# Ledger of designs, part 5: VHH binders against NACHT, LRR and PYD domains-containing protein 10 (NLRP10)

Target 1, 318 residues: NACHT, LRR and PYD domains-containing protein 10 (NLRP10), of Homo sapiens (Human) (q86w26r167to484)
Amino acid sequence: SLVVLQGSAGTGKTTLARKMVLDWATGTLYPGRFDYVFYVSCKEVVLLLESKLEQLLFWCCGDNQAPVTEILRQPERLLFILDGFDELQRPFEEKLKKRGLSPKESLLHLLIRRHTLPTCSLLITTRPLALRNLEPLLKQARHVHILGFSEEERARYFSSYFTDEKQADRAFDIVQKNDILYKACQVPGICWVVCSWLQGQMERGKVVLETPRNSTDIFMAYVSTFLPPDDDGGCSELSRHRVLRSLCSLAAEGIQHQRFLFEEAELRKHNLDGPRLAAFLSSNDYQLGLAIKKFYSFRHISFQDFFHAMSYLVKEDQ

## First folded at step 13 (VHH)

Design k4 (from j2 with F27R)
Fold by OpenDDE, fold request of step 15:
Structure k4 (fold): chain B 318 residues (1-318), chain A 121 residues (1-121)
Amino acid sequence: as target 1 above (318 residues)
Amino acid sequence: EVQLVESGGGLVQPGGSLRLSCAASGRTFDHYAMAWYRQAPGKGRELVAGITSEGYTSYADSVKGRFTISRDNAKNTLYLQMNSLRPEDTAVYYCAAQREGFYTWNYPRYWGQGTLVTVSS
């Protein structure tokens, strides 16, 4: 079977995918149907040492001693969850920027096209805009739309996010009184941004006077709250502007080159300090052969999109 | 490399409670999905409870309603609260971790040494 989960950025596709794997593992989901469920983060595929199915399985298992031969004997009992098809990256090497699919991309494409393991089951998550790229690969697929938070789920999220009940209530009250914020919080990723923003404001003793008018304003409010000053001792405003510009540049470059993971050297190139940008960037360590490398990514793809969009505005001011 | 160390196992009477802890080494605990496995005598290892890096939980039917998995990222610690224990819960309990991303719950990346839980009258 082939299922495509569609949803805009931040709707919880990744969360759902990971939960599905866990529920399967506990026997709650698909009992007796699959012997193995492999979760594949598409943005990480570029990090594979080899463009082989076996290598993908080793990667998923975290062990080169995994019984891959045995696993592949019954492909009909395998489920692959390809999370974030739209985040499939191009090779880091500039030289391979050729118009063609990289071998690593091809690996997934062959799987999706059912050339590789035609009897296995596939679940693919993607954003709607990326469907154009995915549809040609699909012969027969069920499409499922991921819905955002219900009203009950929104309330629950606030209660879960804020450890202090009073803070939770206050934050939720602010959001409920603002139609724009309340609607925005239907999207889990945006809901997190809003909660984080409100928490940040509360911690700083600031009263929320101005209400965001749109999603861009929400992100700007978040950025304004958490953007650190530059260490170069300059004016705090100038330093903040510099960091913002650098984040925009990083995001834009990533989008331009279809990159969503960034090495530390790349951050340095943009004069960014990864650890200081935890509000915007997440980091992970990856085992690449004998080496461990740290890669950064935007906490949400929506941040990368936002900063990319902002890059056009920042350029105009120069 | 992440090291996992379980604690809290012991002998308990039927109907009793135990709380297991798993201490994880490293700075990136919050990036890992965590789980408790158990292996009873003469049986295979089974997943009992899991928790994603985001805090979503799942339980085997055999322990649902009795066991609670939780995590404290600030302390790099995983917990398993076990209530209403039964003789069939007797097993070595293992803490397991795998980074969110490329993974399968069939082969967690990291394992603890295990802690023995014995439920007997």
Scores: ipSAE 0.780, ipTM 0.939, lowest interface PAE 0.5, mean pLDDT 89
Fold by OpenDDE, fold request of step 15:
Structure k4 (fold): chain B 318 residues (1-318), chain A 121 residues (1-121)
Amino acid sequence: as target 1 above (318 residues)
Amino acid sequence: EVQLVESGGGLVQPGGSLRLSCAASGRTFDHYAMAWYRQAPGKGRELVAGITSEGYTSYADSVKGRFTISRDNAKNTLYLQMNSLRPEDTAVYYCAAQREGFYTWNYPRYWGQGTLVTVSS
């Protein structure tokens, strides 16, 4: 079976995918149907040492001791969850600007086209814009739209986000009284941004005076709250603007080159300090053979989209 | 590498409660999905409860409504609150961690040494 989960950025596709894996593991989802469920973050596929299915399985299992041969004997009992098809990265090497698919991309494409493991089950998550690229690969697929938070789920999220009940109530009250914010919080990713923003404001003793008018304003409010001063120690507004421009540049470059993971050296190239940008960037350590390498990514792809969009505005001001 | 150390196991009467803890080493605890497994005498290891890095929880039917898995990222600690314990809950309980991304719960990457829970009158 092939299922495509589609939803805009931040609708909770990744969250759902990970939950599915866990529910399967506990026996609550697909009992007896699958022997193995593999979660594949598409943005991480570029980190594979080899463009082989076996390597992908080893990667998913976390070690090279996985019985890959045995696993592959019954492909019909395998489920692959390919999370973030639109985040599939191209190799870092500029030289491979070849119009063709990288071997690593090809690996997943072959899987999706059912050339590899034709009897396995696939669940693919993607943003709607990327469907155009995915559709030609699909023979028969069920499409499911991911819905955002219900009203109950929104309330629950606030309660879970804030450890202090009073803060949770206050934050939720602010959001409920604002139609724009309330609607925006239907999107889990944006809900997180809003909660984080409100928390930041509360911690700083700032009263939320101005209400965002749109999603862009929400992100700008977040950025304004958490954007650090320039690494050069200058706490001036100018320094903050420099950091913003750098983030925009990083995001734009990433999107242009279909990159969503960034090495520390890349951050340095943009004069960005990764650890200081924890509000915007997440970091993960990856085992690459015998080496451990740290990569940065935007906390949510929505941030990368936002900063990319902002890059056009910042350029106009130059 | 993440090291996991379980604690809190012991002897408890049926209907009693016990809270297990798992201390994780390292600074990246928040990037890992965590789970509790158990292995009863003569039986295979089974997943009891899991929690994603985002805090979503899942339970085996056998423990649903009785056990609660939780995590404190600030303390790098995983918990399992076990209520209404039954003799069939007797097992060695293991803490496990798996990095979210490329993963499967068939083969968690990191395991603790386990803690024995005995439910007996």
Scores: ipSAE 0.764, ipTM 0.937, lowest interface PAE 0.5, mean pLDDT 89

## First folded at step 16 (VHH; from j2 with H31N)

Design m2
Fold by OpenDDE, look of step 16:
Structure m2 (fold): chain B 318 residues (1-318), chain A 121 residues (1-121)
Amino acid sequence: as target 1 above (318 residues)
Amino acid sequence: EVQLVESGGGLVQPGGSLRLSCAASGFTFDNYAMAWYRQAPGKGRELVAGITSEGYTSYADSVKGRFTISRDNAKNTLYLQMNSLRPEDTAVYYCAAQREGFYTWNYPRYWGQGTLVTVSS
């Protein structure tokens, strides 16, 4: 079977995918149907050493001792969850002059086209805009739309996010009284942004006087709250502006080249300090053969989209 | 060095409660899904409870409503609150960690040494 989970950025596709893997593992989802469920983060596929199915399976299993031969004996009992098809990355190599698919992309394409393991089950998550690229690969697929949080789920999220009950209640009250914020919080990713923003404001003793009027304002409020202050006693506005510009540049470059993972050297190239930008960037260590390498990514793809959009505005000021 | 160290196991009467802890070190705890496995005598290892890096939980039917998995990222600690314990819950309980990315719960990345829970009258 082939299922496509479609939803806008931040609607919870990744969360759902990961939850599905757990539910399967506990025996509550698809009992007796699958012997193996493989979660594949598409943005990480570029890090594979080899563009082979076996290597992908080894990667998923965490070591080279996985019984790959046994796993492949019954492909009909395998489920692959390809999370974030829209986040497939192009090779880091500058000279990608070739309009063709990378070997890693090709590997997944062959899987999706049912050339490789035609009897296995696939679940693919993607954003609506990326469906255009995915549709030609699909022969028969069920499409499911991910809508985000219900009203009950929004309330629950606030309760879970804030450790202090009074803070949770206060934050939720603010959001409920504002139609724009409340609607925005339907999107789990944006809900997190809003909660983080409100928490940041509360921690700083700031009263939320003006509420965002749109999604852009929400992100701006967040960015304004968490941009690093100036350490050198210089003009705080210029320094903050510099960091903002640099984040925009990084985001834009990533989008332009379909890159969502960044090496530390790349951050340095943009004069960004990764650890100081934890509000915007996440980091993970990846084992590449015998080496461990740290990569950065935007905490959510919506941040990368936001900064990319802003890059057009900041360029005009130059 | 990556370490998962379980604690809190012991002998308890049927209907009793225990709280297991798993102290994690040597990796970025926040980026990992965590789980409790158990292995009863003469049986295979089974996943009883899991929690994503975001805090979403899942339970085997056999423990649902009785066990609660939770995590404290600030302390790099995983917990399993076990209530209404039954003799069939007797097993060695293992803490496991899996990175949320390329992964399968068939083969967690890291394992603890386990802690014995015995439920007997």
Scores: ipSAE 0.761, ipTM 0.937, lowest interface PAE 0.5, mean pLDDT 89
Fold by ESMFold2, look of step 19:
Structure m2 (fold): chain B 318 residues (1-318), chain A 121 residues (1-121)
Amino acid sequence: as target 1 above (318 residues)
Amino acid sequence: EVQLVESGGGLVQPGGSLRLSCAASGFTFDNYAMAWYRQAPGKGRELVAGITSEGYTSYADSVKGRFTISRDNAKNTLYLQMNSLRPEDTAVYYCAAQREGFYTWNYPRYWGQGTLVTVSS
């Protein structure tokens, strides 16, 4: 009744979780097993001001007539997908800190420990680094590892990513000539970075002469391609360096405080213009109580991890 | 604030085709999962096809192989290509949207007003 899906960053855990919810809804997955399947982003759980089960259900349901009483009548017919246990955040606003519950008594912990809705089904996704925090909460769980793309799946991904078949073939040929790069594309998140980088190079008319030799080189190639110039007419290289350092600083501060969502004010503290940095940061509207507020996050947790690691290199250069 | 506007419905003969569009505004389209539901006269709404923010698609058995859902994030538009239409496909078709942070497909957060598709000889 409890399954833990684990895999490194970028292996497609979130994509799989969302696919499962949709496939259940169309009748493709688990027909007849559940009356409701709820997707819950652990990254966003900190935004639930009351941290109560009814509030969670309200957030998952649209409009006016969520039948909370009916939903909870048959807990054994419920599946909760708790995505990204490793992305649970500490509160960062004063009103978010006023929940009154210890971490042990939080809604997610009560669900995982089977104290709330003990007959419901749970699926939890996480990176292995968080297993130390998760395992003490588990009683009887099955563990599944996600391995990434097969060679056939990589080929299909390149074909689907590029609108032009000739572009797709050209990009895939470049990748196949480098065994290290091709192996790295087994990880879907890296595969996306590589495809985005190659597409950006092709759209800019550039010729790929040297291919990246490791994951750091891959991310740096992406950064070099998409880091925007400064608005002023001055020295763009210095402006790019300043933006890079600011992204590293934001990522490092976020990791230090276990933060994955950032307000626009926090971006300004780091001299970052979120709308111009769409290649690295995404913005989303989030329900914060009754209000809808805009927050930024790194496009993928892998970018936050990458810039955090890069922050040590940038500091040593200065 | 949020608007979903369907278009492309109409009268078509059995075996014919239609392409539905849903223009979206008032939210960050790229971060939302989208779906088409339909409601036949005297029936409840049913999910016919969905597409995640990442582009993964899934279909109800009743439309597999005949309908194709797609999205154009640059135009903030969701599409449903309906081929080999049958009289049983007659319904009001609704566009639905939800952000993939907290959700269930039982109750999508946003709905359009619908577009009527009639399939009859």
Scores: ipSAE 0.742, ipTM 0.931, lowest interface PAE 0.6, mean pLDDT 81
Fold by ESMFold2, look of step 17:
Structure m2 (fold): chain B 318 residues (1-318), chain A 121 residues (1-121)
Amino acid sequence: as target 1 above (318 residues)
Amino acid sequence: EVQLVESGGGLVQPGGSLRLSCAASGFTFDNYAMAWYRQAPGKGRELVAGITSEGYTSYADSVKGRFTISRDNAKNTLYLQMNSLRPEDTAVYYCAAQREGFYTWNYPRYWGQGTLVTVSS
């Protein structure tokens, strides 16, 4: 069977997919139905050196414990969760073309078209805007829409986010007093931004006297709280403006080319110091063959979307 | 180099409690999902409890209500609070970790060496 899980950016598709993998592993979800459940990040597919099924399995397993023949013995007992179909990168498709493969013959497209492992189960998460690219590949799919956090889920999120109950109560009280802010927290990604912003304010000894009035204000409050100065002796407003423009430029270039992972060289081209920008960019070291390479991504896809949208409002100075 | 070091195992009477710890190093702890597995003599390893990088927890039926998994990202440490212990809980307990990019819980990427828990008297 094939399920498409769709929802806007930040609605918790990735979080849900990872919860499902863990719940399956503990026996809470689909007990006895699958022998293996594999999680596959579409954002990171470009990192595969060779896009073949066995290599995908090796990437999902501890290398010395990837019994490919055993795994593939009963393909009807396999579930692949392909998370973030809308985050597939164009450079990955170009690499496949250089190897003599077209996008229509890529491993993920062969899986989705049921050409490879036609009896396996698939769960695909995506934003709705990518459905035009996904629908032609589907034969029989059940569609599920994610609506975001319930009121109870928002309360639990605040309780779990903060180190102590006093901070959680204080933060949740601030949010509940603003109906627009409270409704915005229906989106888990925005809820995270709000919690991070409030935590940052409390850590800096600030009293929250004005609350954001819309999504743009929410992101700007976060940015204003965490945006470091560019240099130690410069004007902080000019330095922050320069860094903001650089983040917008990186996000815009990434979205334009459907790139969500950035090498350190890419950050340098935009005058960004990744380690100093941990509030906006996360990094991981990846073993690619024998080499280890560091890649950066926006901490949440909502930041990349936000900075991209801002790039249309910022004066072009480059 | 990734290292996972378990501690806190020992001998305890039925009905007793133990708290296991797993100190992690060599990776960005916040980005990793963590789990406890156990292996009784003559049996395979089984997943007991897991926690995602974002803090969602899940438990095997055999331990629900008795065990609590938690993580302290500031200390790079994973915990398992084990209450109401039974002789059937006797096993070597292993800490496991993996990044949530490409994975299956059948074969976590990294393992600790294990800590023995014996429930008997």
Scores: ipSAE 0.759, ipTM 0.941, lowest interface PAE 0.5, mean pLDDT 81
Fold by OpenDDE, look of step 19:
Structure m2 (fold): chain B 318 residues (1-318), chain A 121 residues (1-121)
Amino acid sequence: as target 1 above (318 residues)
Amino acid sequence: EVQLVESGGGLVQPGGSLRLSCAASGFTFDNYAMAWYRQAPGKGRELVAGITSEGYTSYADSVKGRFTISRDNAKNTLYLQMNSLRPEDTAVYYCAAQREGFYTWNYPRYWGQGTLVTVSS
């Protein structure tokens, strides 16, 4: 079977995919149907050492001793969850600027086209814009739209986010009184941004006076709250602007080159300190053969989109 | 060095409660899904409860409604609250960690040494 989960950025596709794997593992989802469920983050595929199915399986298992031969004996009992088809990256190596699919991309394409393991089950998540690229690869697929939070789910999220009940209630009250914020919180990713922003304001003893008018304002409020000052001794405002410009530059370059993972050296090139930017960037250690390498990514793709958009505004001011 | 250290196991009467803890070190705890496994004598290891890095939980049917899995990222600690314990819950309980990305729960990345829980009258 082939199922495509589609939804806009931040609607919870990744969250659902990960939950599905866990529910399967506990025996609550698809009992007895699959012997193995493999979660594949598409943005990480570029880090594979080899463009082989066996290598992908080893990677998923986190163990080079995984019984791959045994696993492949019954492909009909395998489920692959390909999360974030729209986040497939181009090779880091400049030399492969060839107009064609990278070998790693080709590996996934062969899987999707059912040339590789034709009897396995596939679940693919993607954003609507990227669906155009996915459709030509699909012969028969069921499409499911991922919708954001219901009203009940929004309320529940606030209760779960804030450990203090009073804070949760206060934050939720602010959001309910603002139609723009309330509507925005339908998107789980934006809901997180709003909650984080409100928490930051509360911790700082600031009263929320200005209400965001749109999603851009929401992100700006977040950025204004959590953007660190530059250590270079300059005016705190100037330093913040520098960091903002650098983040915009990083995001823009990433989008331009279809990159979503960044090496520490790349951050340095943009004069960014990864650890200090935890509000905006996430880091993970990846085992590449015998070496462990740290990569950074925007905490959510919506941040990268936001900073990319902002890069046009910053350029106009220069 | 990566370490998962379980604690809180022991002898308890049927109907009793026990809380297990797993202290994690040597890796970025916040980026990992965590789980509790158990292995009863003469049986295979089974997943009991899991929690994603985002805090979403899942339970085996055998423990649903009785066990609660939780995590404290600030303390790098995983918990399992076990209520209404039964003799069939007797097992060695293991803490496990799996990075969210390329993963399967068939082969968690990291394992603890386990803690023994005995439910007996």
Scores: ipSAE 0.757, ipTM 0.935, lowest interface PAE 0.5, mean pLDDT 89

## First folded at step 17 (VHH)

Design q1 (from m2 with Y56S)
Fold by OpenDDE, look of step 17:
Parts: structure tokens; C-alpha cells; sequence
Structure q1 (fold): chain B 318 residues (1-318), chain A 121 residues (1-121)
């Protein structure tokens, strides 16, 4: 079977995909149907050492001794979850400027086109705007739309986010009294941003005087709250502006080149300190052969989109 | 070096409670899905409970309603609160970690050494 989960950025596609894998593992989801469920983050596919299905499986298993031959004997009992198909990255190597599909992309394309493992099941997540790139690959796919949080789910999220009940209630009260914030929180990713922002304000003893009027304002509020101070512990506007500009530049470059993972050297090139930017960037260590390499990514693609958009504003000020 | 160290196991009477802990080190804990497995004598290892890096939880039917998995990212610690314990819960409990990039729960990336839980009258 082939299922496509469609949803805007932050609607919870990744969350759902990961939850599905876990529910399967616990026996709650698809009991007896699949022997293996492989979760593949599409933005990370570029890190594969080889553009082979076996290598993908070895990677997923985290062990080169995984019984790949045995796994492939019953492809009908395999489920691949390809999360974030729209986040497939182009090779880091400038030399492959060939307008064609990278070998790693081709691997996934063959899987989706059912040339490889035609009897396996596929679940693919993507954003609606990127669906046009996926559609030519799809045959007889079922489409499911991810809509975000219900009202109940929003409330629950606040309760779960804040460990202190009073804080949770206060935060939720603020959001409920603001139609824009409340509506925005329908999107789980935005809900997280809002919760984080509110928590940050509370921790700093700041009264929320002005409420965001749109999604951009929400992100700006978050950014303003969490931009790191300068190395001297001072929070100069100049330093904050510099960091913001750098983040915008990083995001823009990434979008331009279809890159969502960044090496530490790239951060340095932009004068960014990764560890100090945990509010905006996440880091992961990857085993690449005998080496471990750290890569950074925006905590959510919506951040990258936001900073990319902001890059146009920042350039105008230059 | 990656380490997962389980603690909190022991002997408990039926109906009793235990809280297991797993201290993690050597990797970015907050980016990993975590899980508790158990292996009873003469049986295969089974997944008991899991938690994603985002905090989504799942439980085997056998422990649902009785066990609670949680994590403290600030402490790099995974917990399993076990209530209403039964003799059939007797097993070695293992902490496991899996990165949520390329992964399958068939083969967790990291394992602890395990802690023995014995439920007996």
C-alpha cells in the first residue's frame, strides 16, 4: 500500500510518523502485519554512504550485521515511512551540479515507483506545495490530510508542555483570549513556539503586554525572546541583529540549495555558534563510516522558512 | 562512549510498585527515542514502553494502564513507573535508545545492561 500524508509545515506529520513507528513496535498499530517498520528522515538520506537499499536498511538498523537478506525475503511485510519527502537534500558536493536526481534521491524514487520492493508498504509525508513533485511518482496512492490540533488537543498540549499547572493555565488563558494566538495554536509546531515563547516570558518575569497579530509576529516574539546575548553576557542590539542576520543568511542559503542539514563549518562561515542557538537549531551526531560528524538543522522547517523570509527584509537594510 | 545504565530493579510483592531509571550519557539524549524492553526467563525480549523525542508515548497492551514511561531531558534520564506489578512482569528490564532519523525499533541503537525486576509473594 502507498499512503501520502499531507500537511502544512508544523501540522504534526513527523510527530505522527514517529508515533506510528512506536505504536507498531508496541504492537498497538498494525499487529502482525509488518515484521519491520523503517523510519527514514528524507533530509538525512544525503548522509548515506552508499545509494543502495541495503545500505539504507543497515543504517536504519544501526548495524552492518543486520540480517538484510532475510529482511528482504518478505518485502510485503515491510513498511517504509519516508518522512519529509520535500526535504530531500541535494548533495553537498558542488561537483554534482548535474540537474539530475542524485543517486540517493533515485533510490527513494525507485522505491516509490515500486521498481524496488514492489510489494512493500510506503507511507510518505510531504507538504501540499511539494506534492506536485511527488505526484508523478505515485501510483494508486491514498492521500490523508493532517489538519493539526483540535480544541481539545490544544488544551492538552498546554497541559503537557508546562509541568507547572498554574503556568499551563496562565499560558492557555492568554492564548484563549487572543483569537490569533488560539487559531495559530491549531498548528502543533506553532503551538510549541507559542508555548515556548510564553514560558520564556514567564521565566524572565516579563508581562506579555503585546500579543502577536500574525504568524510572523509569533516567530518574531520567539526570536526576540531567545536570541542569545553577546559573548560578554551583554545583550546589545547590534549583537542580536548580527545573529539574526546570520540565521537568515543560513536559512536562505539552505533553501536556495535545498539544504536542511548544516555542517559545523557552515555555521562558522556564518559566524554562528551552534550550541548557543539551541532555541533555533538542533544538532545530531551521525556515524559516517569511522567518523562521527555533527550536523545542525533548524528545529523545524518553519523556522527555516521564517528566517528565509526575513532574509529579504534584512537585505533591504543593507 | 555511549552508556545506558539502568537502576531501580529489585524484589517486590504482587500489587507493588517500582520505578526504574536509565541514566544516559555519550549521546544527545533529547534527539533520541527511548524505550524499555524486558526479557522474562525463557522468553524473548519484548518492547514494554516507548517514548519519542517529542514525548509521545506508547505501551504494550500487557502493561497499559499500569506502567508509565517518562523522560527528563535535563537529566538525560529515562523512567519507568511500574504500578500494580504482577508475577508475569518478572523480567530483566532494558533501556534502549534509537535515533529518530534512520531507525527501526527492531534494532535499537543502544542498549543498557538491564536491571532485574522480580515480582513474587
Amino acid sequence: as target 1 above (318 residues)
Amino acid sequence: EVQLVESGGGLVQPGGSLRLSCAASGFTFDNYAMAWYRQAPGKGRELVAGITSEGSTSYADSVKGRFTISRDNAKNTLYLQMNSLRPEDTAVYYCAAQREGFYTWNYPRYWGQGTLVTVSS
Scores: ipSAE 0.797, ipTM 0.948, lowest interface PAE 0.5, mean pLDDT 89
Fold by ESMFold2, look of step 17:
Structure q1 (fold): chain B 318 residues (1-318), chain A 121 residues (1-121)
Amino acid sequence: as target 1 above (318 residues)
Amino acid sequence: EVQLVESGGGLVQPGGSLRLSCAASGFTFDNYAMAWYRQAPGKGRELVAGITSEGSTSYADSVKGRFTISRDNAKNTLYLQMNSLRPEDTAVYYCAAQREGFYTWNYPRYWGQGTLVTVSS
């Protein structure tokens, strides 16, 4: 069978997908139903050198002596969780392109179309914006929509985020007094941004006098709290503006080329120091053949979208 | 070099408690899911408790309510608090780590050497 989990950016699709894999492994979810459950990040699929089913299985199994032949003996007992279909990217290099990297030749598309392993089960997570590209591949799928946090879940999130009960109460009180902000916290990714912003303000000894009135204000509050100056030794406000422009430029280039992973060289091209920007960019090392390469991504996909939109405002300010 | 080093195992009477620790090095701890497996004599390894990089937890039915998994990302350390121990909890307990990009819990990426827990009177 095939299930599509849909939801806006930050609604917890990845968190749910990873918890499902773990719950299966402990016997809590689908006991006896599957021999293997594989988690596959669509954002990282472009890093597969050969884009073959065997390579995917080697990556999932750590290139240990896992018996690929035995795994594939009963395909009906396999579940693949394809997380983040909306984050599927174009190939990086000319050599990868020459290996048949068109969408209809993609391993993931062959799985979704049921051309490869037609009896296996699939769970696909995606943002709705990618449905235009996904729907033509689907034949018979169940759709589930993730709507975000209930009021109880929002309260629990604040209590869990802050180690100090008094901080949690203060932060939640601020949010509850702003109906727009409280409703925005239905989206877990926004809830995280708000909690991070409030914690950052409290750690800096600042008093929250005005609360954000919309999503743009929420992200701007976060940015103004955590944006460091660039390393030029000039005016701090001008330095912060240069860093902001660079983040916007990176995001805009990423959107233009449908890219969500960036090499260190791309950050340098945009005058960005990845380690100093941990509030906005996360990094990971990836084994690519014999080489290990470091890649960066925006900490949440909503940041890439936000900085892209903001790039139009920053360009006007020049 | 990746290392997972367990500690805290030992002999305990039924009904007792133990706290296992796993010190991790050689990888970005914050980005990895972590788990405790155990292997009783004559049996394969089984996943007992796991925790994702975001903090979501899951437990095997045999230990729910008695065991608590936790992580301290600042200290790169994984913990397992084991309460109300029973003789059937006797096993070698292994720390495991998994990168959350491409994986299955059938084959964790990294393993520790294990720590023995014996529950007997």
Scores: ipSAE 0.754, ipTM 0.937, lowest interface PAE 0.5, mean pLDDT 81

